VH-VL binders against Prolyl 4-hydroxylase subunit alpha (phyA). Designs and how they scored, part 6

Target 1, 225 residues: Prolyl 4-hydroxylase subunit alpha (phyA), of Dictyostelium discoideum (Social amoeba) (q86kr9)
Amino acid sequence: KIFNKESLNQLEKKGYLIIDNFLNDLNKINLIYDESYNQFKENKLIEAGMNKGTDKWKDKSIRGDYIQWIHRDSNSRIQDKDLSSTIRNINYLLDKLDLIKNEFDNVIPNFNSIKTQTQLAVYLNGGRYIKHRDSFYSSESLTISRRITMIYYVNKDWKKGDGGELRLYTNNPNNTNQKELKQTEEFIDIEPIADRLLIFLSPFLEHEVLQCNFEPRIAITTWIY
Short names: E, the ipSAE of ESMFold2; O, the ipSAE of OpenDDE; V2, 0.75 times the mean of E and O plus 0.25 times the DockQ between their complexes.

## First folded at step 1 (VH-VL)

Design nz0 (framework fv_nezutatug; at its last look DockQ between E and O 0.04; V2 from the best seeds 0.00; counts 0 for: pae E 10.3 > 2, placed apart)
Fold by ESMFold2, look of step 8:
Structure nz0 (fold): chain C 225 residues (1-225), chain A 126 residues (1-126), chain B 107 residues (1-107)
Amino acid sequence: as target 1 above (225 residues)
Amino acid sequence: QVQLQESGPGLVKPSQTLSLTCTVSGYSISSGYYWHWIRQHPGKGLEWIGSIYHSGSTDYNPSLKSLVTISADTSKNQFSLKLSSVTAADTAVYYCARGDYELTPYEDSYYGMDVWGQGTTVTVSS
Amino acid sequence: DIQMTQSPSSVSASVGDRVTITCKASQGISSYVAWYQQKPGKAPEPLIYAASSLQSGVPSRFSGSGSGTDFTLTISSLQPEDFATYYCQQYNSYPYTFGQGTKLEIK
């Protein structure tokens, strides 16, 4: 249960929430870390941007992560049978994230989520991801788009100076108390520490991954559509 | 709000270099967008000239590649077009634009050019 | 280079009419098509991206469809402000290319 009066107001006003100690279970955190890194070490990840076939879409100066898409059916089963046996604890995390999706549906009027999409991402030393948004808002679009970004971090040995922070730009147009006319961008750097869950409104908050001075940097992202 | 504004000379002599600058306000060029130059010839429609990314990576229309240079000055939040050895065929309205925001391999939200400058008319004549 | 064949070159129509403009790519481009509206003396304005997604602020009477090679822009009930020139554009691969335009004129 993550929503109360204060957290709902913060999400509406600031566009993001940070939840530390989300699973609060060191054994689960370690198992998720091991499963995630094993997918990379077993060459089951692809370089982000490989699917477009142009040099601009493979430019590591834009993003330098390795990714794997995790697909679940309507019964919360991993669809890829070879994958399902190797990510049981990641699937446990996804079940917990589904509870948050259900909270959105039950608490926010007319939210009516359609589907989720999950990505495992691993960054190596020197990896980064430049400033971007996960989607753009359009209430009149026929295209289903990402509305909520949820990022779970498992970097159990992360320490200050390692880099790889998520820089979240907080000039949210929905927040009437923000100074939208300011020349200087406002941001907060989110440390990718283990068991941290970051939730933000996909169309409104730009973000980037600062250069990593360590490896692996592991994040599991679920988008709600 | 994001605004793009072209600047440069409206009249250029044949064989000279056309130089245009796009000034971006309300948004950082150092972002996930590509920054484009497009021109529109009288009566002929739109032609993509090229793009630049904040990394310095450029792509040019092959029909213009040996004549075109696109550069960026992130400290001034500007990007520029140089077109060498111009002829009357280079007479056009020149636009700067941004596009191509997201790079996720499975993202369906690749945007076309969502913000355009107002355009600047360049005439090449003696 | 991917050629974008836009047709017709012009359409004469009345307020309230339904208008369809087509764009055909010389090879498959998935859904990487945008549509723009341009009025005389003005820059192009985005209408549609990703073949069918409305740009923010665009009226719902505009719609886009298609995938692969065949794409359409539809205006379901023309308004006086819709008389303009319309362009399709592919952004599947460089060089980006535009259709030659369709001029929509009042009949």
Scores: ipSAE 0.005, ipTM 0.498, lowest interface PAE 10.3, mean pLDDT 82
Fold by OpenDDE, look of step 8:
Structure nz0 (fold): chain C 225 residues (1-225), chain A 126 residues (1-126), chain B 107 residues (1-107)
Amino acid sequence: as target 1 above (225 residues)
Amino acid sequence: QVQLQESGPGLVKPSQTLSLTCTVSGYSISSGYYWHWIRQHPGKGLEWIGSIYHSGSTDYNPSLKSLVTISADTSKNQFSLKLSSVTAADTAVYYCARGDYELTPYEDSYYGMDVWGQGTTVTVSS
Amino acid sequence: DIQMTQSPSSVSASVGDRVTITCKASQGISSYVAWYQQKPGKAPEPLIYAASSLQSGVPSRFSGSGSGTDFTLTISSLQPEDFATYYCQQYNSYPYTFGQGTKLEIK
């Protein structure tokens, strides 16, 4: 088991959980970093943008990351074998995250996960992501949505003052109606240090990426649906 | 500009497999969105067949699930539809379309099916 | 499955008229409704998304409203190019479903 009773209570009551030394393997961490950065250097990531309808635009003041989707869904029929071969250690990480998903399925009644999505994100100096939610929750909606956000960090040399913290706004994770969500100014800053895994409830917790004063800031995010 | 184009045989014999491909230009199918197949029987309304998400996950209409397979080839920026054991009831114009709902920092975006192909006519006949 | 009951099935109108088409969902679907216009021999074209948001390039005479179960498409002043068949669609849950369509004809 990955989660003990205290961890599950933390997630339930606070809406988030921080796990340090997740892989606890310095070699793997370094390799994941290298693979991630190589994807960026090889221009495999694209600038994240904004969209409305068919209109697309970029606004670095809103979102400044470069992103790459990593397809790992068991039901995926997308042929992307070349990518898999170049990110073997990232895939190792994702295998570990899948174990977390499976554990949720086992320990949370009626969790019944459907799929996952994974995104590699890189920020450069000055990059940020304004306050947002990863998911929409409504008791009136049957739309498949993100339920859990898992963010893994591989920033080996991060130190206080470098920026790029994830500011997590603490909301009531027991809200069942989106309209009843209260805006709060309460937050915690989470340092994007290497081998840290952040898990939080996607529908309930707003968050932002504070301005980076270093580069590259690398994170791998997996959403559970 | 994003464009979708259906391609495949216009005539299929009964009991055979209908195979269509949607070629997407101007946007990578692996970058986002849902990619849908929809059909329209002559003089009738629209029927959703299924979709493949940019992550590769598929969803099918339960009425057709046992007969439908949707796949994607990111290297060609295409996604395909296979419908097995076709009958005259499968005669229709087949459309591929892009659909999206995405949360952004700016707004929650739910677009429905915002870009459609021109459609391709498939006739099932002996 | 969620049924989308569209009404009327057909309507005759004149240029300049105000036209209203209604779609009723068999269950609550929030605002996950889109409207499409289809002309003969052409693919459907999106008009409205999220129940009330205009797609890019769509004239302002088109508007959508509603939430939950009852949705409406309105053309404030009908133009010659607006004579077509209109469809509502829900994308709240799979399978996605469409209304049966409304044919808007010249009176």
Scores: ipSAE 0.026, ipTM 0.521, lowest interface PAE 6.4, mean pLDDT 86
Fold by ESMFold2-Fast, scan of step 1:
Structure nz0 (fold): chain C 225 residues (1-225), chain A 126 residues (1-126), chain B 107 residues (1-107)
Amino acid sequence: as target 1 above (225 residues)
Amino acid sequence: QVQLQESGPGLVKPSQTLSLTCTVSGYSISSGYYWHWIRQHPGKGLEWIGSIYHSGSTDYNPSLKSLVTISADTSKNQFSLKLSSVTAADTAVYYCARGDYELTPYEDSYYGMDVWGQGTTVTVSS
Amino acid sequence: DIQMTQSPSSVSASVGDRVTITCKASQGISSYVAWYQQKPGKAPEPLIYAASSLQSGVPSRFSGSGSGTDFTLTISSLQPEDFATYYCQQYNSYPYTFGQGTKLEIK
């Protein structure tokens, strides 16, 4: 059970939650790290971009990570038999994140989650991701959009000065008016340390990944729609 | 509802600069998305001209090399196209469009160009 | 530049028919393909994005498929209002490029 009255109040008031020691299982964390880095080393990840229509140089200055979308069928859990065998421990993590989705459905009136999507991301030395939002809130938007972002980190040896912190802009923690999502002066830097789960409201909090001075920086992100 | 409306001269003389403006209502240009210009020559298909993000970042079709400038005025919620040294080949219907939310990760979140203006006809003749 | 080639250039069909239009990219573009419908004198209307995702408000008889270089737009049961010109567009690389169009005509 992740949510009690206090954590729900914090999410409502601050727009985010940080949960350290989420799995609290060093062997599991190490296996998730190994699986994640092996996907990268086996060329299963593609260079990420924001609007792939821009040239490659601009993409790297904007977003420097490598990504793999992990598709799980909404009715049968794994779409690819070979993939499921190579990411068993990532799937264990995703099962735990599904439990959090179920808690949102249970405790937040009319939440009614529609689907989840998951991304594995690896940053190399020098990589960064400029300020962005994972979604938007607007009466003009598509019916289905991201509402919750959950980021899980597996960087066991991260030290201060390594960079790669997620800078979360906290001035709009629960603003539902997209026209007012322009003030982003207040922020907090979230260290990408192993077994940390960051949860935040996708349409309201701008964020960026600061330049990495280490590699690989690994994060697994699940969005709830 | 988000609406885009093109405006500008319907007739432009050869060698002059064509200037068109797109007025956006129901959404703030500075809230995201790329903002595009597309044209369609009489009886032909669609040609992408370029796009702008509210930060001032622009991308242009290389076939229009050195002739095109796109700018944005966030205080008026407008973006504009200027084509210099026009010829009869620039006679077309010009469209503005909203597309490709800049601050959203690609592959999962790109919606293409989801809102288009009605188009404005530009004739280049003496 | 990435060249988008549509086939056929025109197709004639009757109300109730299943119609398929194909689009081929000169190089891999993953799933970054959109489809548009254009009626005479009107702006293009978006139908599909990301190769297979239906735009909001578009009837469910429209569907898209494909990845890499080969893409298809399908209309499962043609309606009178569907007679129009259809365009594919890649948004993987600048400049964005459109196919030459497929004119769907009443048989």
Scores: ipSAE 0.006, ipTM 0.455, lowest interface PAE 9.8, mean pLDDT 81
ESMFold2 (binder alone), look of step 8: mean pLDDT 89; pTM 0.923

Design nz1 (framework fv_nezutatug)
Fold by ESMFold2-Fast, scan of step 1:
Structure nz1 (fold): chain C 225 residues (1-225), chain A 123 residues (1-123), chain B 107 residues (1-107)
Amino acid sequence: as target 1 above (225 residues)
Amino acid sequence: QVQLQESGPGLVKPSQTLSLTCTVSGYSISSGYYWHWIRQHPGKGLEWIGSIYHSGSTDYNPSLKSLVTISADTSKNQFSLKLSSVTAADTAVYYCARESLAPYDEYYGMDVWGQGTTVTVSS
Amino acid sequence: DIQMTQSPSSVSASVGDRVTITCKASQGISSYVAWYQQKPGKAPEPLIYAASSLQSGVPSRFSGSGSGTDFTLTISSLQPEDFATYYCQQYNSYPYTFGQGTKLEIK
């Protein structure tokens, strides 16, 4: 179980939670890494960056990663049957993340999760993702938007100086007036080390992926709506 | 339930400005990412006119850029199209549509459309 | 501008038939393709986004495939309500562009 009094207080007050040794199973982590990198090497990921010939995406975050969306049905089964047989260990990870979603529903009053969405992302040397939010705050109950971001890293042998840290901006986790983020930027850099799970509140914490000096940088992200 | 509804004059004279409004119900414009105008000439296919992003930034079809303006009024939960110097070639059904950045890729495609409003440009 | 070319322009098929409609982009657009169904006098209804993902409420007989420049919409077993015009659309680059449409007539 992830949530106790201390971790809930941290999430409420700081807007994020870092869990190291999440699976605590080296063989499983290695299999997830292999499956993730093999998807990239077999050209299953698409470039998520801007169209190189145009200036059209000015208001969107510029990103240099390659991505693959992993679609699961309401019974937590990967919809693509060929993919399902190929990424069994990634699917195991996603089942563990679903247990965290269930914990949110059980522990946080009126959380009532609606759905999840998952992305595999690979950055090459030189890749980055500029500052952005995964969602934005809305006071309207009719809005269906991302509320929780969970990022799982599988980068074995990452060392200081390799870059690719997630810079998380921490100055307004409970401020519904997000437009007041004009204040001095406070941040932490989260090293993308293997078996680390980062959880944060999607509408509140801006973040960016700093330039990578290594490859592949692999992350698996699940959002809770 | 999210609904979009177009409104505006059904008949516009050549050389005048066409003004259309899209009223959004069941969802806040400030909560969506992209809002589009599309048109369809009689018996023809679909043509993208332009869009407005949640930040207020706009993108227009280059063939129409000097003639088109899209704006949003978040207090009324509406976004609008102005097309200046219209001719008979602008006779079409005009649609508004929502495009979400999530859930399934960077862009969801246009997942909610209005019913369309018919505009005839004639003297 | 990215040009989207559909094939065929029209097709007649019987209930129960498998139908495929293709869409070709003039340059690489990754998987940023949507498909829409339009019935006479109605607004387009979204079917597919991201080349292969079904929109909510769309019957499982519809499927999409493809990447890069070549995309396909398949209806595995035609139903009477599938009589319509189908459009592909790229949303990789502004201006967004649509194919010219494929009219499906059920014999």
Scores: ipSAE 0.000, ipTM 0.443, lowest interface PAE 14.0, mean pLDDT 81

Design nz3 (framework fv_nezutatug)
Fold by ESMFold2-Fast, scan of step 1:
Structure nz3 (fold): chain C 225 residues (1-225), chain A 119 residues (1-119), chain B 107 residues (1-107)
Amino acid sequence: as target 1 above (225 residues)
Amino acid sequence: QVQLQESGPGLVKPSQTLSLTCTVSGYSISSGYYWHWIRQHPGKGLEWIGSIYHSGSTDYNPSLKSLVTISADTSKNQFSLKLSSVTAADTAVYYCARDEWDYYGMDVWGQGTTVTVSS
Amino acid sequence: DIQMTQSPSSVSASVGDRVTITCKASQGISSYVAWYQQKPGKAPEPLIYAASSLQSGVPSRFSGSGSGTDFTLTISSLQPEDFATYYCQQYNSYPYTFGQGTKLEIK
């Protein structure tokens, strides 16, 4: 079990949670890295912004990552078994993330997750992604949008100065008062180190990927709707 | 605790179809990645027969030349093996196995059921 | 098909001995190797998955190593209950294939 009373309070109060040593299995982490990089080397990823009609909230002209969408059915399984066999260890990770989705459904009243989406992203040297939100805040209760962002990193040799940190803007994510959001921009830089899982509230926290001075920068993101 | 139990006829006549069922308890069959059939001829090693992916897609050992059909019945929490046109060479102990997380391989096996093909 | 070749086919050992069994794949299979123990009249029991990870409940005297084409199962201090036949298996590519088995016999 990943959520206890304290971690849930942190997520609700601060809007984010960082979990280091998530899998705690070096062999598994190395295999996830290899599968991710091989997908990139075999030209299975497309430059971000080429997915027509997919993500209107992201500025495609200044997003420097390559992405692959990993589609899973209602049982959280990759339908294409050949792809599933090729990315076996990524699929293992996604099953672990699905357990977190189930914990949200069990612990948060009326959470009732609808679906998930997963993206493999690779940044090369010089790549970045400017400030954005993964979804919008709306008072419409029936709007289907991303509610939770979970980002898993596999960059085992990352060190200070390598860049590629995720800058998370932390100005009171529970505040629905527009006035307070304009006071100052507070942020924290999250280093994309191996076996780190970052969870945050999609509608509330703006974030950006700072310029990478290393490659490949690999992240696997799952959104809960 | 997860348990797999093979069942079917202990004796089958040559040229007939062998039908075996694996009943799964303590775990939903739709939650596993793959479900496998393996056999072992008397005094010999292990031979993989085939598997069914959770989506219903199947893979069979080419050495069995399309004589094999594997299917799943999620409502009964079981999966089955049909081997057509059997001969004495199909005499073996038949096992079913779970592959819960593709990475783990076959982590839970049934106890096996003995099948003799004889007139 | 990927051929899995075990060596030796038979080994005689005494309680307390270190026993090593090797398995060679005819092509690269990364770390997708499992090891099984089978006692007479019983189903194979999984020992190791992903070349080096112990299955739940397996004693720590068992260890696996290797990647690519060459894999090893080691029993660091043989116990009476360890006399059995051992099989390696690749699960990287269909059809899944097993080694021919190594019979561990009492000396």
Scores: ipSAE 0.000, ipTM 0.459, lowest interface PAE 13.6, mean pLDDT 83

Design nz4 (framework fv_nezutatug)
Fold by ESMFold2-Fast, scan of step 1:
Structure nz4 (fold): chain C 225 residues (1-225), chain A 124 residues (1-124), chain B 107 residues (1-107)
Amino acid sequence: as target 1 above (225 residues)
Amino acid sequence: QVQLQESGPGLVKPSQTLSLTCTVSGYSISSGYYWHWIRQHPGKGLEWIGSIYHSGSTDYNPSLKSLVTISADTSKNQFSLKLSSVTAADTAVYYCARGYEDFWSGPEYGMDVWGQGTTVTVSS
Amino acid sequence: DIQMTQSPSSVSASVGDRVTITCKASQGISSYVAWYQQKPGKAPEPLIYAASSLQSGVPSRFSGSGSGTDFTLTISSLQPEDFATYYCQQYNSYPYTFGQGTKLEIK
């Protein structure tokens, strides 16, 4: 169970929460890393692109990661039979993230989660992702859109200077009122260290992945709609 | 709940321009997604016509590109199809639909919300 | 354009039967396939997206599989309300293209 009065207040007030030692199981973390990197080495990930209608635009100056979508059925089973036998430990992680989704449904009035979506992402040396939001910004309430972003990192040997930090822009994350101008951009850099889970409010916090000076940079992201 | 509803004339003369409008409720067009037009000829399969993003960016089926214009009016929460120089071959049920867009992080997941369809007959 | 070819064009089956419909793309489309069910006089209803993900509210007897060029829709135990026409659709590239449809009929 991750939500108490303090963590809920922090998420509400700041729009994000960082949980270190999430699994607290070195063997499990290593297995998740191995499964993730093996998917990449077996050419199971595709170069990420931006969907601009007529085709997918691939530009490494905008987004330089390789991605694989992981689909699960209503019983939390990986739908692809071949994949299910090769990513057992990633699936274990996803089960733990589902418990957090259930906590959101239980503790946040009218949260009523609709679905989840999961992506495995690998960045190579030189890879980055420019500033973006995980949900469209709108002055209207969102009907079917990402509300929560959960990013789990497995980079065991990350050290300062390696780059690949997630820069999270923390300016008034609950304010959707365009009349309140931000005078300066405030941000924090979140090191992509192993067993760190970052949770944030998808529509409110812009973020970017700074240039990687190491490889592979591995992250598993689950969104709650 | 998101709902889409097609409207426009059910009968169009050959060589004229067919104009259809899709009214969206329960979701703002300017909040995202691609917005699509699809048609179905009597007793036949589905044909994608084109789509629009609220910025005005459009994609058209190459087989129809010179004949099709799709536009959006975000102030009315509507998007519209104009098909010029119609013939009897354009007789079909026309649907509007919302494409599930994941702009920054991956693929579109298909069309998750559809209108009920509107029948258009091109009659001499 | 990516051509989507469905087989069979029609299938006759009885309640309780396992039914499989296949869809073949003329080039690789990864997992960007959706399946729709259409009943006479009604709009298509989405069943499956991303080749294998079940749409909310769709009964668990429906499942999808495949990647690359070969895709299948399976109904594990056919119910009376399942008699309809089924379409696959690729959304990897514009123009979006649909299969010709498979009509599922009572035997």
Scores: ipSAE 0.000, ipTM 0.420, lowest interface PAE 16.8, mean pLDDT 81

Design nz7 (framework fv_nezutatug)
Fold by ESMFold2-Fast, scan of step 1:
Structure nz7 (fold): chain C 225 residues (1-225), chain A 121 residues (1-121), chain B 107 residues (1-107)
Amino acid sequence: as target 1 above (225 residues)
Amino acid sequence: QVQLQESGPGLVKPSQTLSLTCTVSGYSISSGYYWHWIRQHPGKGLEWIGSIYHSGSTDYNPSLKSLVTISADTSKNQFSLKLSSVTAADTAVYYCARVYWGSKYYGMDVWGQGTTVTVSS
Amino acid sequence: DIQMTQSPSSVSASVGDRVTITCKASQGISSYVAWYQQKPGKAPEPLIYAASSLQSGVPSRFSGSGSGTDFTLTISSLQPEDFATYYCQQYNSYPYTFGQGTKLEIK
């Protein structure tokens, strides 16, 4: 169990939680890395866009990652049978993240998770993602919104100077009072090192991916709605 | 199934201290949430009084700050409101409620049933 | 303090009607708005949080929208049990503040 009095207090007061050595299994981490990078090398990932709809909204100066959505059914099975045979170790990771989702449902009254959504993301040298948040504000999108972001990293050879840190802004990010936001702008840089799990409150913490000076930068993100 | 239940005297004399307690069941106060007091004057809307986190951190409505004390007793799984120097204007229904992660994203998801307090000689 | 102004103060409606209640903040509050339903003699019940997220167990005929300073609560097809007073609340900043309430009455 990851949630106790201390970890719940940290989420409540700071809005995030970092867990190092999450799987604590070097062989499993290596297999997840291999599966992730092979998806990219086999051209299974698409260039990410800021707005899903049109080529005009795909701007590499805003977001430079390549993404693959991983869809699972209500029994936690990967829906695409070809994919399920090639990413079995990623699926193992997702099962572990589902246990955390179940912990939220158990510990937080009326949390009642609705669904999860998972994305594999790969950044190349020079890639970045400017400051953003994970929850949207259009009325149609807000009937079911992301509440928790869980990001798992598999970059086993990352070293200081490689870039690609996730800069997490720890102040109130979506205040319409820009003066207040500027006064309290604080951040931490989270190194994308292997077997690190970052959990944070999706609607609050703005974040960015700093420019990568290495490749591939691999992250697997699961959102809880 | 989390439940909140207010308790305290239904009648308080002017100039005395009003003391109310909220008993929480189905969830440990020390596990999280901010715990709030709200009141409703007869025929009027809702007024926020204040909140507490189990660490003892409190926030009070500035209009009431000099008169209000909120405290938590994690061993009894309770939090309490004291309102000093009451007048007839403090006659209201008093509610306790909780907010997940303070002011962050969630509103008040569980409320007590309310307790009526009349300030009269 | 952030002032929350609801309109209308009361509305008369019939079962099956679409009802919209509005709430305006005196300054920007992002999406930190909740809506509550209160029936006579009862505690407020949460309906909506974060301007548009439906509270668990609340019927889908209730919806919320808005950001910044203007917010709405909509009941798409009014049912007999929906006659109540509705309150908006901002939780962007302390002190938390509520709208004055909108009483929904049988026409």
Scores: ipSAE 0.000, ipTM 0.414, lowest interface PAE 17.1, mean pLDDT 82

